Miniprotein binders against a2bj90. Designs and how they scored, part 88

Target 1, 235 residues: a2bj90
Amino acid sequence: MSRSARRKTSALNTVLRVVEVFASIQGEGPFTGTYSVFVRLAGCNLRCPFCDTRYAWSLEAGKPLGVEELVEEIARYEPSLVVITGGEPLLQRHPLNSLVEGLESLGLRVQLETNGILPAPARDEQLWRVYHVVSPKDVPVRVPGAKLHPSWVDYARATGRAWFKFLVANEQHVREVAEYVAKLGIPRSRVYIMPLTPEKLDMKELLELHSRIASLAVKWRLNFSPRLHLLVQLP
Key: E = the ipSAE of ESMFold2; O = the ipSAE of OpenDDE; V2 = 0.75 times the mean of E and O plus 0.25 times the DockQ between their complexes.

## First folded at step 8 (miniprotein)

Design nl3 (at its last look DockQ between E and O 0.01; V2 from the best seeds 0.00; counts 0 for: pae E 15.1 > 1.5, placed apart)
Fold by ESMFold2, look of step 8:
Structure nl3 (fold): chain B 235 residues (1-235), chain A 110 residues (1-110)
Amino acid sequence: as target 1 above (235 residues)
Amino acid sequence: SEFEERFREVVEKMKELIERYKKTGDESYLEEALELAYEALDIARESGDPKLIVEALLLLAEVLHLLYEKTGDPDYLENAEWFAEMALLYAEEHGFPELAERARRLLEEL
């Protein structure tokens, strides 16, 4: 086949590298509490020390699944929300756009979780129309190599479909987040702070951390995100 | 700097493995080269240097393309296209026209 034909053949055989598909409750961000199906894509462009899904870092950790097959599997759960996460899902951007098209054709709502290093969707992408929770990793715990692509702020303003979520452990972290979002021009109504849990905590410790960070969110006039799935012991 | 020196050392090892693959036909050298290409991307991301990031993405795409040519596994081809597309997007966003041209040529070859 010609090189042009190989490209067309690849697009017709769109495949995603998928680590896992499972039903749970969206425990974080603006859609907290929603019955969701999670699709964890393989591959990540970061190695965060606090990552709780290290098993998704390598692209080879994922099984190849065709987009149509994946849409059918997801639909069987009858989700209220489909959460696409990973690794970093935008490393598989092309077939991801096909997945989004299939899910939206069935009336399924889609949310993407991303570290924001790769650019925001263009207007002609299916990803343009979904919700995004962007978690920059260069503040407050600076992960080497992390840098928010500036297009995410433009995308959030143009569409109203992006929010920014930050892991924090204390007030100094919240101050750093506040300074960061102000510098980038991210309005505080789009900003969530969430408890940083670098290791397993018992339930009392987890609740105390949630209470502390929630109090800081009120003090700093930022949105608070729980890690609800940890509080209710769901995957 | 230190990141660039580490990056270049990893890339040199990767190129040596690719040459051994070309001489022997043994795909295990490509598998090792792929591991090093991911390591190069990690170093590039750690450095925060967008030019190194684009270079690493292109190297990843090139190794994946070689693996596709050897194995016929369409996943390698699709992944090569994805990393090359990311390289093109980043090169254009940061104004690296020579790297953008390299990414476009790779995409044409795929």
Scores: ipSAE 0.000, ipTM 0.136, lowest interface PAE 15.1, mean pLDDT 86
Fold by OpenDDE base, look of step 8:
Structure nl3 (fold): chain B 235 residues (1-235), chain A 110 residues (1-110)
Amino acid sequence: as target 1 above (235 residues)
Amino acid sequence: SEFEERFREVVEKMKELIERYKKTGDESYLEEALELAYEALDIARESGDPKLIVEALLLLAEVLHLLYEKTGDPDYLENAEWFAEMALLYAEEHGFPELAERARRLLEEL
């Protein structure tokens, strides 16, 4: 099959359900401060009580967009990073691999946000080549039905392209994270703790919470993730 | 248990690789031993036995320490310290005083 025939067959079946596309600063994890285009995919396999993007839980909340059109839309922003997030992006794994292929062909860096419930990328997937920030939902705050898929640990070891980000509210949560990552054999350099932010915090309370959790990160020798977008009032 | 048998088999292979390293100075034996240390930890985790988990963390820290001594890469030292600290914490919390003392000794050597 000619390169042209492969392009035509790839074009017809690669639709993503997308909630929103916007440019901002990455506010969380190892890429904090990076000028990024966010692609929020629709659908989630969880219903976290602390979720700030509940509007993305249903697949029907997203509009169908072709991968090629989406690549062109993203490229117009000239991003330093493309962040694929949503509910759970890996629910749309097949068209997502096609999206990654398109973005990488333009030399764009891609970072995925995932809850880690679905299997990590296999070596034959385009997703194998991108960066992943995994946010487990089984520790320290357990969401029913959440369990980190073991393949994420294997992927992290094999590639060095995965980090683990945990929502914490207190020192007991930080301890539970430390024990959990030790049991998994995850080095501290790959672990981020982030403030669990209730919906009704004012800016003073938000700063105080950040200060407290950052101090715990230093004490436990873990990386700290801010909620930078909340602090600087960006989307 | 099946898990304990598998764990011990992996640990014996690791010991053989460490002894080959001591004889040859070939770092490749330590790299292979590190892979087996992670496998031992995975077996320990699957067993749910906190004692096997502590033992696996100590073995992992020991291999990482040997890699640091051989290479001078500070990442191996940092990771060795981390796994030894977690072994200590976990041993204290689960009431394994002998393993806790082994973890303390390892931390003093790092």
Scores: ipSAE 0.309, ipTM 0.733, lowest interface PAE 1.9, mean pLDDT 92
ESMFold2 (binder alone), look of step 8: mean pLDDT 91; pTM 0.917

Design nl4 (at its last look DockQ between E and O 0.01; V2 from the best seeds 0.00; counts 0 for: pae E 15.8 > 1.5, placed apart)
Fold by ESMFold2, look of step 8:
Structure nl4 (fold): chain B 235 residues (1-235), chain A 110 residues (1-110)
Amino acid sequence: as target 1 above (235 residues)
Amino acid sequence: SEFEERFREVVEKMKELIERYKKTGDESYLEEALELAYEALDIARESGDPKLIVEALLLLAEVLHLLYEKTGDPDYLESAEWFAEMALLWAEEHGFPELAERARRLLEEL
């Protein structure tokens, strides 16, 4: 499609299926502690047994919102970071690129959370300029159909805008992650291990798990990601 | 268009792999078909053509269902159901009744 026709089509059909929009603190990964607005998109291409946002799995869980309206809503929060998450946000790739364009036109910084099954952004996408935290689900727990698309490693090297985050519960999981990232050529500086938390973990158990996984991160020379929002009881 | 040509090329390769699976019982053909199904979805989304997107979602659901039938792994079944539900929603939203019926039929079999 020509640029004119594509913009006309985008204006008429540019909606996102959105589960929720809310302000909080980014609790995970390289931007931990940042005042953020979260945009949770509906739909996921996985059904991970450990998912803590199962309410976002179905596309029907999302309310259709116009991209322009959504940009204005987000901007009113005056966030330091806009976190686009879900489900799997890349299932709504076309309107997502429009959202990113709108947010960046206002000078807002954007981070995407993805399971990495769909390809990394192309150079001509607005998503090319966005920070990405990629959470592969085929290691250590090996969710079926969760193969990381190889373009994410190339994207990370080309742009410096992608990190890889893995849920782990014990040292055997960490060993499997280490073997996986070594085989794919992912440098340790781009790798985070994060506690795999059960839904009903009390605060003492949560802290003990954080301590165990952080100690393993040091031992294995990997970055540690907390689940800070759980520790401080924020959404 | 270029997107439709690329999409159909990937789909033809997928169908060939599924036929090889039917002849051999070798799961690796389904795993490769699954990779192509995700590639088809990416091409369809890049095109912005909702009919191609619905077709890609259905193809993905169908390959995942075959993987479930082969392996008995409930994660494949759950994923197949999700993609078929997505396909139904999009097909109804955009007025593709044949694709919507195909999605309903798949959901019924799951």
Scores: ipSAE 0.000, ipTM 0.153, lowest interface PAE 15.8, mean pLDDT 85
Fold by OpenDDE base, look of step 8:
Parts: C-alpha cells; structure tokens; sequence
Structure nl4 (fold): chain B 235 residues (1-235), chain A 110 residues (1-110)
C-alpha cells in the first residue's frame, strides 16, 4: 500500500489574483514544446516597455480564486507541466506556496516564470521544489528598478532547478549576457537567449529574427529559446 | 578554507551514517544523511567553490539513490537523476573531468 500520504491540504484557504488560466504549449526556455497549463497571476513590480502581457500589471486585473478551486481547474487539463507566470508571480508568494503544495500533491510538475527581482525561494518554502526560469530585466536591456536578486544564483547552484533567460536583439546584447553570466558564475548550460520582439512582426520577420539570434547562440555557446508559441500561433 | 573544513566534517558524518545504514538497514540513517547532504550543499554554496558544489550535488544524488533502492519511491529516483545531471553539467562547465565521470557513472546506475 503506497504511502501516498495525502497530507490533508488543510491550509488551502489562500486566494490568488489570477488573470487567466489556459492550456497551450510552453514556447520558451528549457521546457519548450511541453503541453502546459498556464496560470497568469496579476500584478507586476516592473513596467517593461517590451512587455507582451501589460494587462497583467495591475493586481486588480486578476480575479480572486481560491487555491483549491484553481488546483481542480488545472488538474482537469491533465497537463504535463503547470507554468505559473503573470506579471510577477512572486508578488503573491504566500498563496503561491499553497498552490504549489496542492499541485505537487497531485504529482504535477510546476515551473515558475519570474523576473528575479524578488528573493529566490527559501528551503522551507514549497516553491523550493519547483523549476524556475528567471528572466533578468537588468541585462542586456535595463528596465528601471530591475536588479537580479543574488539569491537566484545561489538557488541555481543549490538545486539545479533554475535557468536564466535573457532577451536579446543583437550580438552586443549576447556579449553582455555572456560577460554577465561569467561574472556571476552561472554555467552556460543554464543560460538561454531569446529574441526580443518589441514590435509586432510578421511571420517572415519573426523567422529571420529567430534565425539570427539562434546563430548568435551557437556562436557564443549559449542555449537558444524560441518564442515557439508565436511561431505556431498558439497563446 | 573554513568552508572546506566544515564541508569535510559534514561529509565525514554522512559517510558514517551511510555505513551505519549498510550495517543495520535502518532507513533513518539515510534520512539523516540526506539532511547532512543538504547542509553540505549549503556550505559548498556559501564557499562559492564550484568544485565543492559539484561534490555536494553528487553526494545528494548518492543518498537519494540509496533511499530509492530502500523505499522504491520514484520521487527519490527522479531527484537523484536530477542532482546527478546537474553535477555532470557543472563538472563539464567548470572543467572537472573526474567529477564529470563520477556523475556519468552514477547516472548509468540509476
């Protein structure tokens, strides 16, 4: 008899502000191609000029959802991965830990998308166990008020469950990323460069941009993240 | 360094617990060894020495593998694989070929 200790999730009385929940393919980072449920949380501590999810910047843009209800909604999609994204998910850190606990109790894998401004998870947090894709906003394109919290480097070294995804537009940006990760002692295997798409590109322009940045990734010995969802016209 | 000394002390305690486990079959020694493996990883991180970090990741993978063999819990296997893969990637990136080879061997045993 498997000691699946169904820890009675007694503390799931926490509420998240959620913008949207949808199923798609993870288009970015180390989990590219994975059938995923996306949970977009409301509120962001940044105002990136290139943000594609500006509608999530305000906490008021999200509806209050109970963690239990949200876990049940996610589970109905039978996802291979749960992607927690938003503005900045870690602004809702406390109820987010309860969400992770609920999802893990169902055997669901969880990946967080974060801008890395807030501290990395501590060992006593449920968030410690999940995967993290950190997208710094201070390199190469500096957003005012963005600074990578040092604890993310420590967490990456700690757990191996963190990757760093950088938006790049040209070779100078790729150089700056390479220098930055070298200085921080982040292994290149954990570094992704992704095309910065500040404007609405047509499919031809988008493919040309992907090709150019992918070639730079090879040249600089960095991983390449597509924007696969844009290429295949998924959400 | 102070960090290396502390790291070695924790690792020696872990080895003692693993040896007690081998003699007794008592899983509680592996659980305690796992706690010490996490402590060793913390010390390694605080040191900033990539070699100590790789060594700590390998120790975690080894203890988790033993826990899997004892319990049959697939969560321990998945965790062991993950830490071994991380150890391999870091060893290769930082130029530790002996540690990389140790990580590969561990992955073949999993």
Amino acid sequence: as target 1 above (235 residues)
Amino acid sequence: SEFEERFREVVEKMKELIERYKKTGDESYLEEALELAYEALDIARESGDPKLIVEALLLLAEVLHLLYEKTGDPDYLESAEWFAEMALLWAEEHGFPELAERARRLLEEL
Scores: ipSAE 0.000, ipTM 0.235, lowest interface PAE 13.8, mean pLDDT 90
ESMFold2 (binder alone), look of step 8: mean pLDDT 91; pTM 0.918

Design nl5 (at its last look DockQ between E and O 0.81; V2 from the best seeds 0.00; counts 0 for: pae E 3.8 > 1.5)
Fold by OpenDDE base, look of step 8:
Structure nl5 (fold): chain B 235 residues (1-235), chain A 110 residues (1-110)
Amino acid sequence: as target 1 above (235 residues)
Amino acid sequence: SEFEERFREVVEKMKELIERYKKTGDESYLEEALDLAYEALEIARESGDPKLIVEALLLLAEVLHLLYEKTGDPDYLEDAEWFAEIALLYAEEHGFPELAERARRLLEEL
C-alpha cells in the first residue's frame, strides 16, 4: 500500500458521524448525577418503538467530525465524564476507539451506552478500558432483531466495567428481567431497572411511574435508574 | 441429550475441584469451580431445559457460598443468595418441587 493509501485509510478511521455534542447531567444508570458531555453518534441497528432519539437512527443524520476536533470540543467543557451514546455507537467502532484513545490521553473518563447487540470490546481495543452501560432490547419488551451478544457477560465478569439497564413498566417485567439476568449469570449488583416512559406523560404521571418502579426495585433488591434528565428538565 | 451429557461432565469436574478444595483449603480450586459453574449455566441455557437451568443456578449459588465461607467477601454471599432465590422462583414456576426444596434449604444455610 502506498503512503497515500495508508494516510487515506487512517483518515477514514478518524471520522465520526455525530448528531450532537452537549453538556448535561447523566440522568441514567450507575453514573446518575455526574456532570457529563454527551456525544450522540448517528446510526442505529434497531428501530425501538419507544426510542426517544429516533432522529439519530440514520447515519446521514450525523455530521462527519474528525476525532481530534471532537476531542478538543469535548475538552472545552471540562467534563467529569464523557458519555458516548446515539443510536448505536458501536456501529462506528473503529473511529470510536480512536476517540477513546484521544479522550483517555487527556485523563477523561468515558462511559459508553450500547444496546448490546454488537460484540463487547476485545482486550486490544481502546474501548476495553472504558465503562459500559448495556441496555438489552430483547427483555422485557422484545424489539425485533435485538439479542444480547454473549460477550458482554464475559466482559462484565472480566472487567467489572459493565452494567445492564432494562426498561420496565410493571412487576411482570421486573420478574422477567430477574430471571433473564440470573440465567446469564449476571449478579444483581450489575442490574438496573428503569421506567419505560411513554412520550405523553406529564410531570405528575412521570413521578408516579418513577415511584412505582423504584418500589419494585426495592422489592426485588435491584438497582434503580431514574430518568433524572426528564425529572429536572435537562437535555 | 448432548447438552445433558456435557452438563454432567462439567458438574463432575466441579465436584472434583470442590473435593480438592476440601482437602487442601486452596481457594484456586473454588475459583476454577466457579468458572465451571458459569459454563454449566451456559450449557443449561443453551439446552433450554428448565430443570438443567435450575440445577445450574443452584450449583453456582453453592460454589459462591463456599467462596464466601473461605474469603468473607460479602459480594459472594449476595450473589449466592440472588442465584438461589431465582432458582427457587424458577423451580416453583416450572413445577420442580424437589429442586424448589433444595433451593429453600440452600437459602436457609446462607
Scores: ipSAE 0.747, ipTM 0.905, lowest interface PAE 0.7, mean pLDDT 94
Fold by ESMFold2, look of step 8:
Structure nl5 (fold): chain B 235 residues (1-235), chain A 110 residues (1-110)
Amino acid sequence: as target 1 above (235 residues)
Amino acid sequence: SEFEERFREVVEKMKELIERYKKTGDESYLEEALDLAYEALEIARESGDPKLIVEALLLLAEVLHLLYEKTGDPDYLEDAEWFAEIALLYAEEHGFPELAERARRLLEEL
């Protein structure tokens, strides 16, 4: 059996639990504004009180999809970026590495969103080569059980492929983030602060919150992440 | 404490590497010193001692500044300023005036 035939056979046997696949604009972090396909994987190892994707918490919320079929579906959108999110995508690490292999074989650029509790990719994983936006939940919001795995800081320094994004509501939160990232040895170029948006904001309030958090980002010399999809009312 | 003893041991090794860099101009000594500066910061963080954390941040900033002077890479200077600024903030928050003054002097030198 040839290398090509063996790989195709293996891909057909791997399955991901997928909640949704959709095209939109990446609204957050370093790739803000990029035409993207989002792949939301089921299952999460946290129950954040501010989560706006609670429907992805349970593994049962996901439909089983074969990895090769999923790659073909994603490719039909012709995305500039594939964003793998969830839940917590690293709970499905093995088939996720297969998905990444398939997407990269087609020249598709991949970004993973993770809460950083599970370890960063090893050098021999397909995930090693993709971009990561890590959203620790132990500061300032202090979700129980949300401890950032130390390997993410080492990974970011070794590869330049990881950034750290924090939800903040006010300046005290920003101070806590700055102290947290500095104590971990994370330089400010790798740090984004993003508005912690309450569920019932109207557009005027949402814009005012963005303005206030952006002003704090300038004051603290941190990168600002909007929630652009909320501002332009995209999924 | 046990943490402080380990911290001081790592810092002593780091200072020896910096002296070898000064004598030889060999950048590899600074690269190893940077690894030790991150190790010192990890020890300080695990100890929970705010004074050790401030010291570790200042040491990290100093090594990054030496790397900037050697390489001309402005990212090292930016990182040095960042860690020194946070060290100042933390020293003021916890009432360490001598360390706060050390941080201010480092920032003026940058």
Scores: ipSAE 0.343, ipTM 0.752, lowest interface PAE 3.8, mean pLDDT 90
ESMFold2 (binder alone), look of step 8: mean pLDDT 91; pTM 0.917

## First folded at step 9 (miniprotein)

Design gq1 (at its last look DockQ between E and O 0.17; V2 from the best seeds 0.00; counts 0 for: pae E 17.0 > 1.5, placed apart)
Fold by ESMFold2, look of step 9:
Structure gq1 (fold): chain B 235 residues (1-235), chain A 108 residues (1-108)
Amino acid sequence: as target 1 above (235 residues)
Amino acid sequence: GSLEELFDEFIDITWEMADHIYEARKAAKRGDEETAKKHIEEALKLSEKLLEIARKAGSPELEKLARHLHETIKEMKEAFEKGDFERAIELMLEILETVWKIIEEIES
């Protein structure tokens, strides 16, 4: 291996393009309510029309940060959970595995948020050991280019560390989710439905939407995910 | 075939190619060079098919991206054959960025 190639690869393996790092409450999915540090990685392989973080779509939106420095910054918050999100974090898979290794060496718990287009972690990846919330965008919202990689279902079954979260606006969407997860063999205990909030809503409208979707979750025997951070006005 | 069918096929093959690149890295990390080479060769074949589909679709922008993928995978194959796994990892990131540009181009 050439010395130049080793230096260049090592720099790339230890550098992430990061849009923002901030403390807040995890407002969605199975870890709702947890004091968390969010690490928003740059780059996305989708252009969802309902995306609330469009500023993270381009890899150029992120600033390069060394993984070791990032771990130190995160640790200073003393988080109960580190949430890695984006964009699509798996676009930076190799340095992301290095970040996970650093965080786990300090005993920090990690959750990844992904659209599930890229494959699930292999057993020999550090990402194998973290929690994943997978948000497929091919059902019911049908974002062009979205397709859940089948390895996520196998990963969830093998590890118990993945959950599937779907944006829904109405009962027809919930029916589509139910058919989709049944077809893929995803158990209902691993499925969350979450309100699709297409525009800024006032608090009354937000509560009414949450009530409606939560009622549908009960009716269809699926888990409900709030958007708690919107309800309590946190980032 | 319709232009939509060509784009759907292009996306599907792009992800199949990325899956082979993932498997090649996994094999290389465990020292299974023969399996890694097999997956890299499959990724190269799929990148050639992407070029063919881009030409049928009549999209100069998509053809440019498909050619870039093909050339990058060839460079990755060369780096792997030299035992330069760190260079091969660098090229995988570029491939993933190009996949993103392809998705963006198709959505437009």
Scores: ipSAE 0.000, ipTM 0.143, lowest interface PAE 17.0, mean pLDDT 84
Fold by OpenDDE base, look of step 9:
Structure gq1 (fold): chain B 235 residues (1-235), chain A 108 residues (1-108)
Amino acid sequence: as target 1 above (235 residues)
Amino acid sequence: GSLEELFDEFIDITWEMADHIYEARKAAKRGDEETAKKHIEEALKLSEKLLEIARKAGSPELEKLARHLHETIKEMKEAFEKGDFERAIELMLEILETVWKIIEEIES
């Protein structure tokens, strides 16, 4: 194989389709408030009707970026956390492992956002080492094809590096989440409920929704995830 | 076998096929084109078996998905052979999306 051919073939595992890279504050989940660089990967295995990043569903929405170049770009922001999100990041699992390796070599903390349909990381993957926020779409919102892979429960138990974030609109949804996590044996301390915003809300409505869902979180003894970035008007 | 057994076999072969795709990518990264090609060829053969199983199962939906998977793998092979690695990557991701649709269809 020629040197040129080798370089081209290596791209299969060293190239990511990336929609956008930006710095902001993590607005959701256990790392809320953290200065973060977001890497939004292209492609999703779901078509959630409430998705706010529909532009990332297609792989063609992403530009091919080399892992090394992406690591350098991320590092320039001096982030406290690197958040890998997108459509579904685990669709690009192999180059994503390479990305994680590069980021960890620089001492950067990494958090993955995933819908939990794809299997959790195996012990031999670089992804095993990072934090994961799993956002199931089967309960309560019942998106077709959104069944949580059972390996995520095992991963959470084994590593303590996984949390589960559920979109909820009302108390019935919160009840369904509570029953679901109890059935799966997920500790309540690892469960977050977050407001589902099906429509564009003004700030007053958004605050009222947050208040209602937060109160339900207390009532049902679950953690609450804000959508902080919306509240403070950041990306 | 029973319909359930056919579905189980279909899922097992689907995962095996996906593993070959993953190994092909790993081999390519190492510059081992021969190994990569071998894995792609095996993935293609497995996709043909998926079509056969889907036909036996009598599921038009599963047959449609299996056909799409087979055609996508074929296209990926061609892209890889032509040195169009960008297209090959895109097609690999499409294959993965199709795999998950298959799993969803069987579990429904």
Scores: ipSAE 0.015, ipTM 0.281, lowest interface PAE 8.1, mean pLDDT 89
ESMFold2 (binder alone), look of step 9: mean pLDDT 83; pTM 0.828

Design gq2 (at its last look DockQ between E and O 0.05; V2 from the best seeds 0.00; counts 0 for: pae E 19.4 > 1.5, placed apart)
Fold by ESMFold2, look of step 9:
Structure gq2 (fold): chain B 235 residues (1-235), chain A 108 residues (1-108)
Amino acid sequence: as target 1 above (235 residues)
Amino acid sequence: GSLEELFDEFIDITWEMADHIYEARKAAYRGDEETAKKHIEEALKLSEKLLEIARKAGSPELEKLARHLHETIKEMKEAFEKGDFERAEELMLEILETVWKIIEEIES
């Protein structure tokens, strides 16, 4: 490959379709409370009824942005964590690996959020080295087409860099999650349950739901994930 | 039902094919011609499957994109076999751009 060809290949890998970039706190999962920059990628392979980011479902909702430009924009926020989310970020897997390379070259810590339908990273991908929060949608809600790819469990075992997060509304849901993770061999220490919030709740209702789900997490010896950004009214 | 299953299969095979193009580019960059050839052959086989699935799904727009993908991979394979590596790499870029167009078409 000539230097010209390498530049042409790099140019293709340097474009992502991005819905939004913004600073906030990570409100969910193992990195809850961390000052973060969120990169929301366009496109999703699901249409969950409870999705609160429906505006990211279409690839056309995203604007093409260069990876180098994105890295510079992200770096200006001085984040403690870069959260790559979406839709489903792995639909843009190849340019996403280029973004991860750029962010890691600056020493930035990266976390990806995924519904886990597409396979886990291969060992030679840049994505192999980042943290992943996998949110299966086949239990308890059973969104059609939402089957977790089995490679995510193997990836979590091999690397220690994946956690599994489930939306629950009640104890029956928690029981279903417990059975599901036991069947798949997912360690309890890697499992989070998080309140399934209707699209709109007032603060009292939100706090009461958090309290109920947190109590269930203790009872079932699972990790609890808040939706902290909703509680403190941040994006 | 069956159409939804065809869509799911189409997406899975599209990414599997793109992974082979990615691996071929990495191998070519390292000078590992044998590994590159193996991945190019697999990508070609998968692109034939994509064309068959697009026809079964009855989507003229996906069929046009899948046909373009298949023909571009054939041209890329021929360029690589003739040692025209600059042309082969340009065609690999076009293949990856076509993958994005397929994703856009499915989401519209």
Scores: ipSAE 0.000, ipTM 0.118, lowest interface PAE 19.4, mean pLDDT 84
Fold by OpenDDE base, look of step 9:
Structure gq2 (fold): chain B 235 residues (1-235), chain A 108 residues (1-108)
Amino acid sequence: as target 1 above (235 residues)
Amino acid sequence: GSLEELFDEFIDITWEMADHIYEARKAAYRGDEETAKKHIEEALKLSEKLLEIARKAGSPELEKLARHLHETIKEMKEAFEKGDFERAEELMLEILETVWKIIEEIES
């Protein structure tokens, strides 16, 4: 099989390791407020100390589900958006392409969340067609082993279907993000900063943090991503 | 063959190896340990061939990646045989990441 043939969709009966499927409101990034079905895939290539989904790090944390079955399950929710997240969804790239094909065949919009370490989709992948929110972990949080793959910048330019969401805790982090995206030539309109939330914040502290980071977003002329689901107490 | 032909062969075998890793993973998740072992063995053989091709190509970078790939598959096999499925799975992911690095290196 050619490189292209191998990147093409596997059979729809290909198995994904899925941690959970649930309906909620997208709380983050450019699609904030959208009624969404979340598909959390198992396995991650990072061990972020601030990860709120550590239970998804192992592939064993996920159950094997066929792509066809998963498409049917998702469709029952009648979502406005399908959000594919997890640990790192692109670790299951082959069956994920099949999933995207199935979902797109039903006219469903798909958004992928990725840490951006693995290469962006190629033109011959079904993943090329979907929206991507890339969350780099090299800047400013400097997670070991994290490095944004340069192909994501190219993909963003070529398709206009990628956004970059950075976790920030203070103005120094925001400055580092601004410098980083400027160096990479990422348009500021595609950049979101989001509060890095430590564990055990109460609602008041969470709101204060959101306010501070949002103000910094305005000051530095960047988009702001809330953690809306935390604010409204949804999954 | 030409250097280009060696790189093409390297990529083709890399993808074939990756397919075996994917199938091994699927088989393991189904509880089909026999099928999983067969695919792991084939992946290991292919990784040895990748090392040979990388040496012939004279690319230190590819040789390094191919060596890492081979050693990781070997460790994954050992973990799997010991019943350390968690470690085997971590190593499978590392293998797949290495595959993408190989592709990047050749396409750069």
Scores: ipSAE 0.020, ipTM 0.270, lowest interface PAE 7.3, mean pLDDT 89
ESMFold2 (binder alone), look of step 9: mean pLDDT 86; pTM 0.858

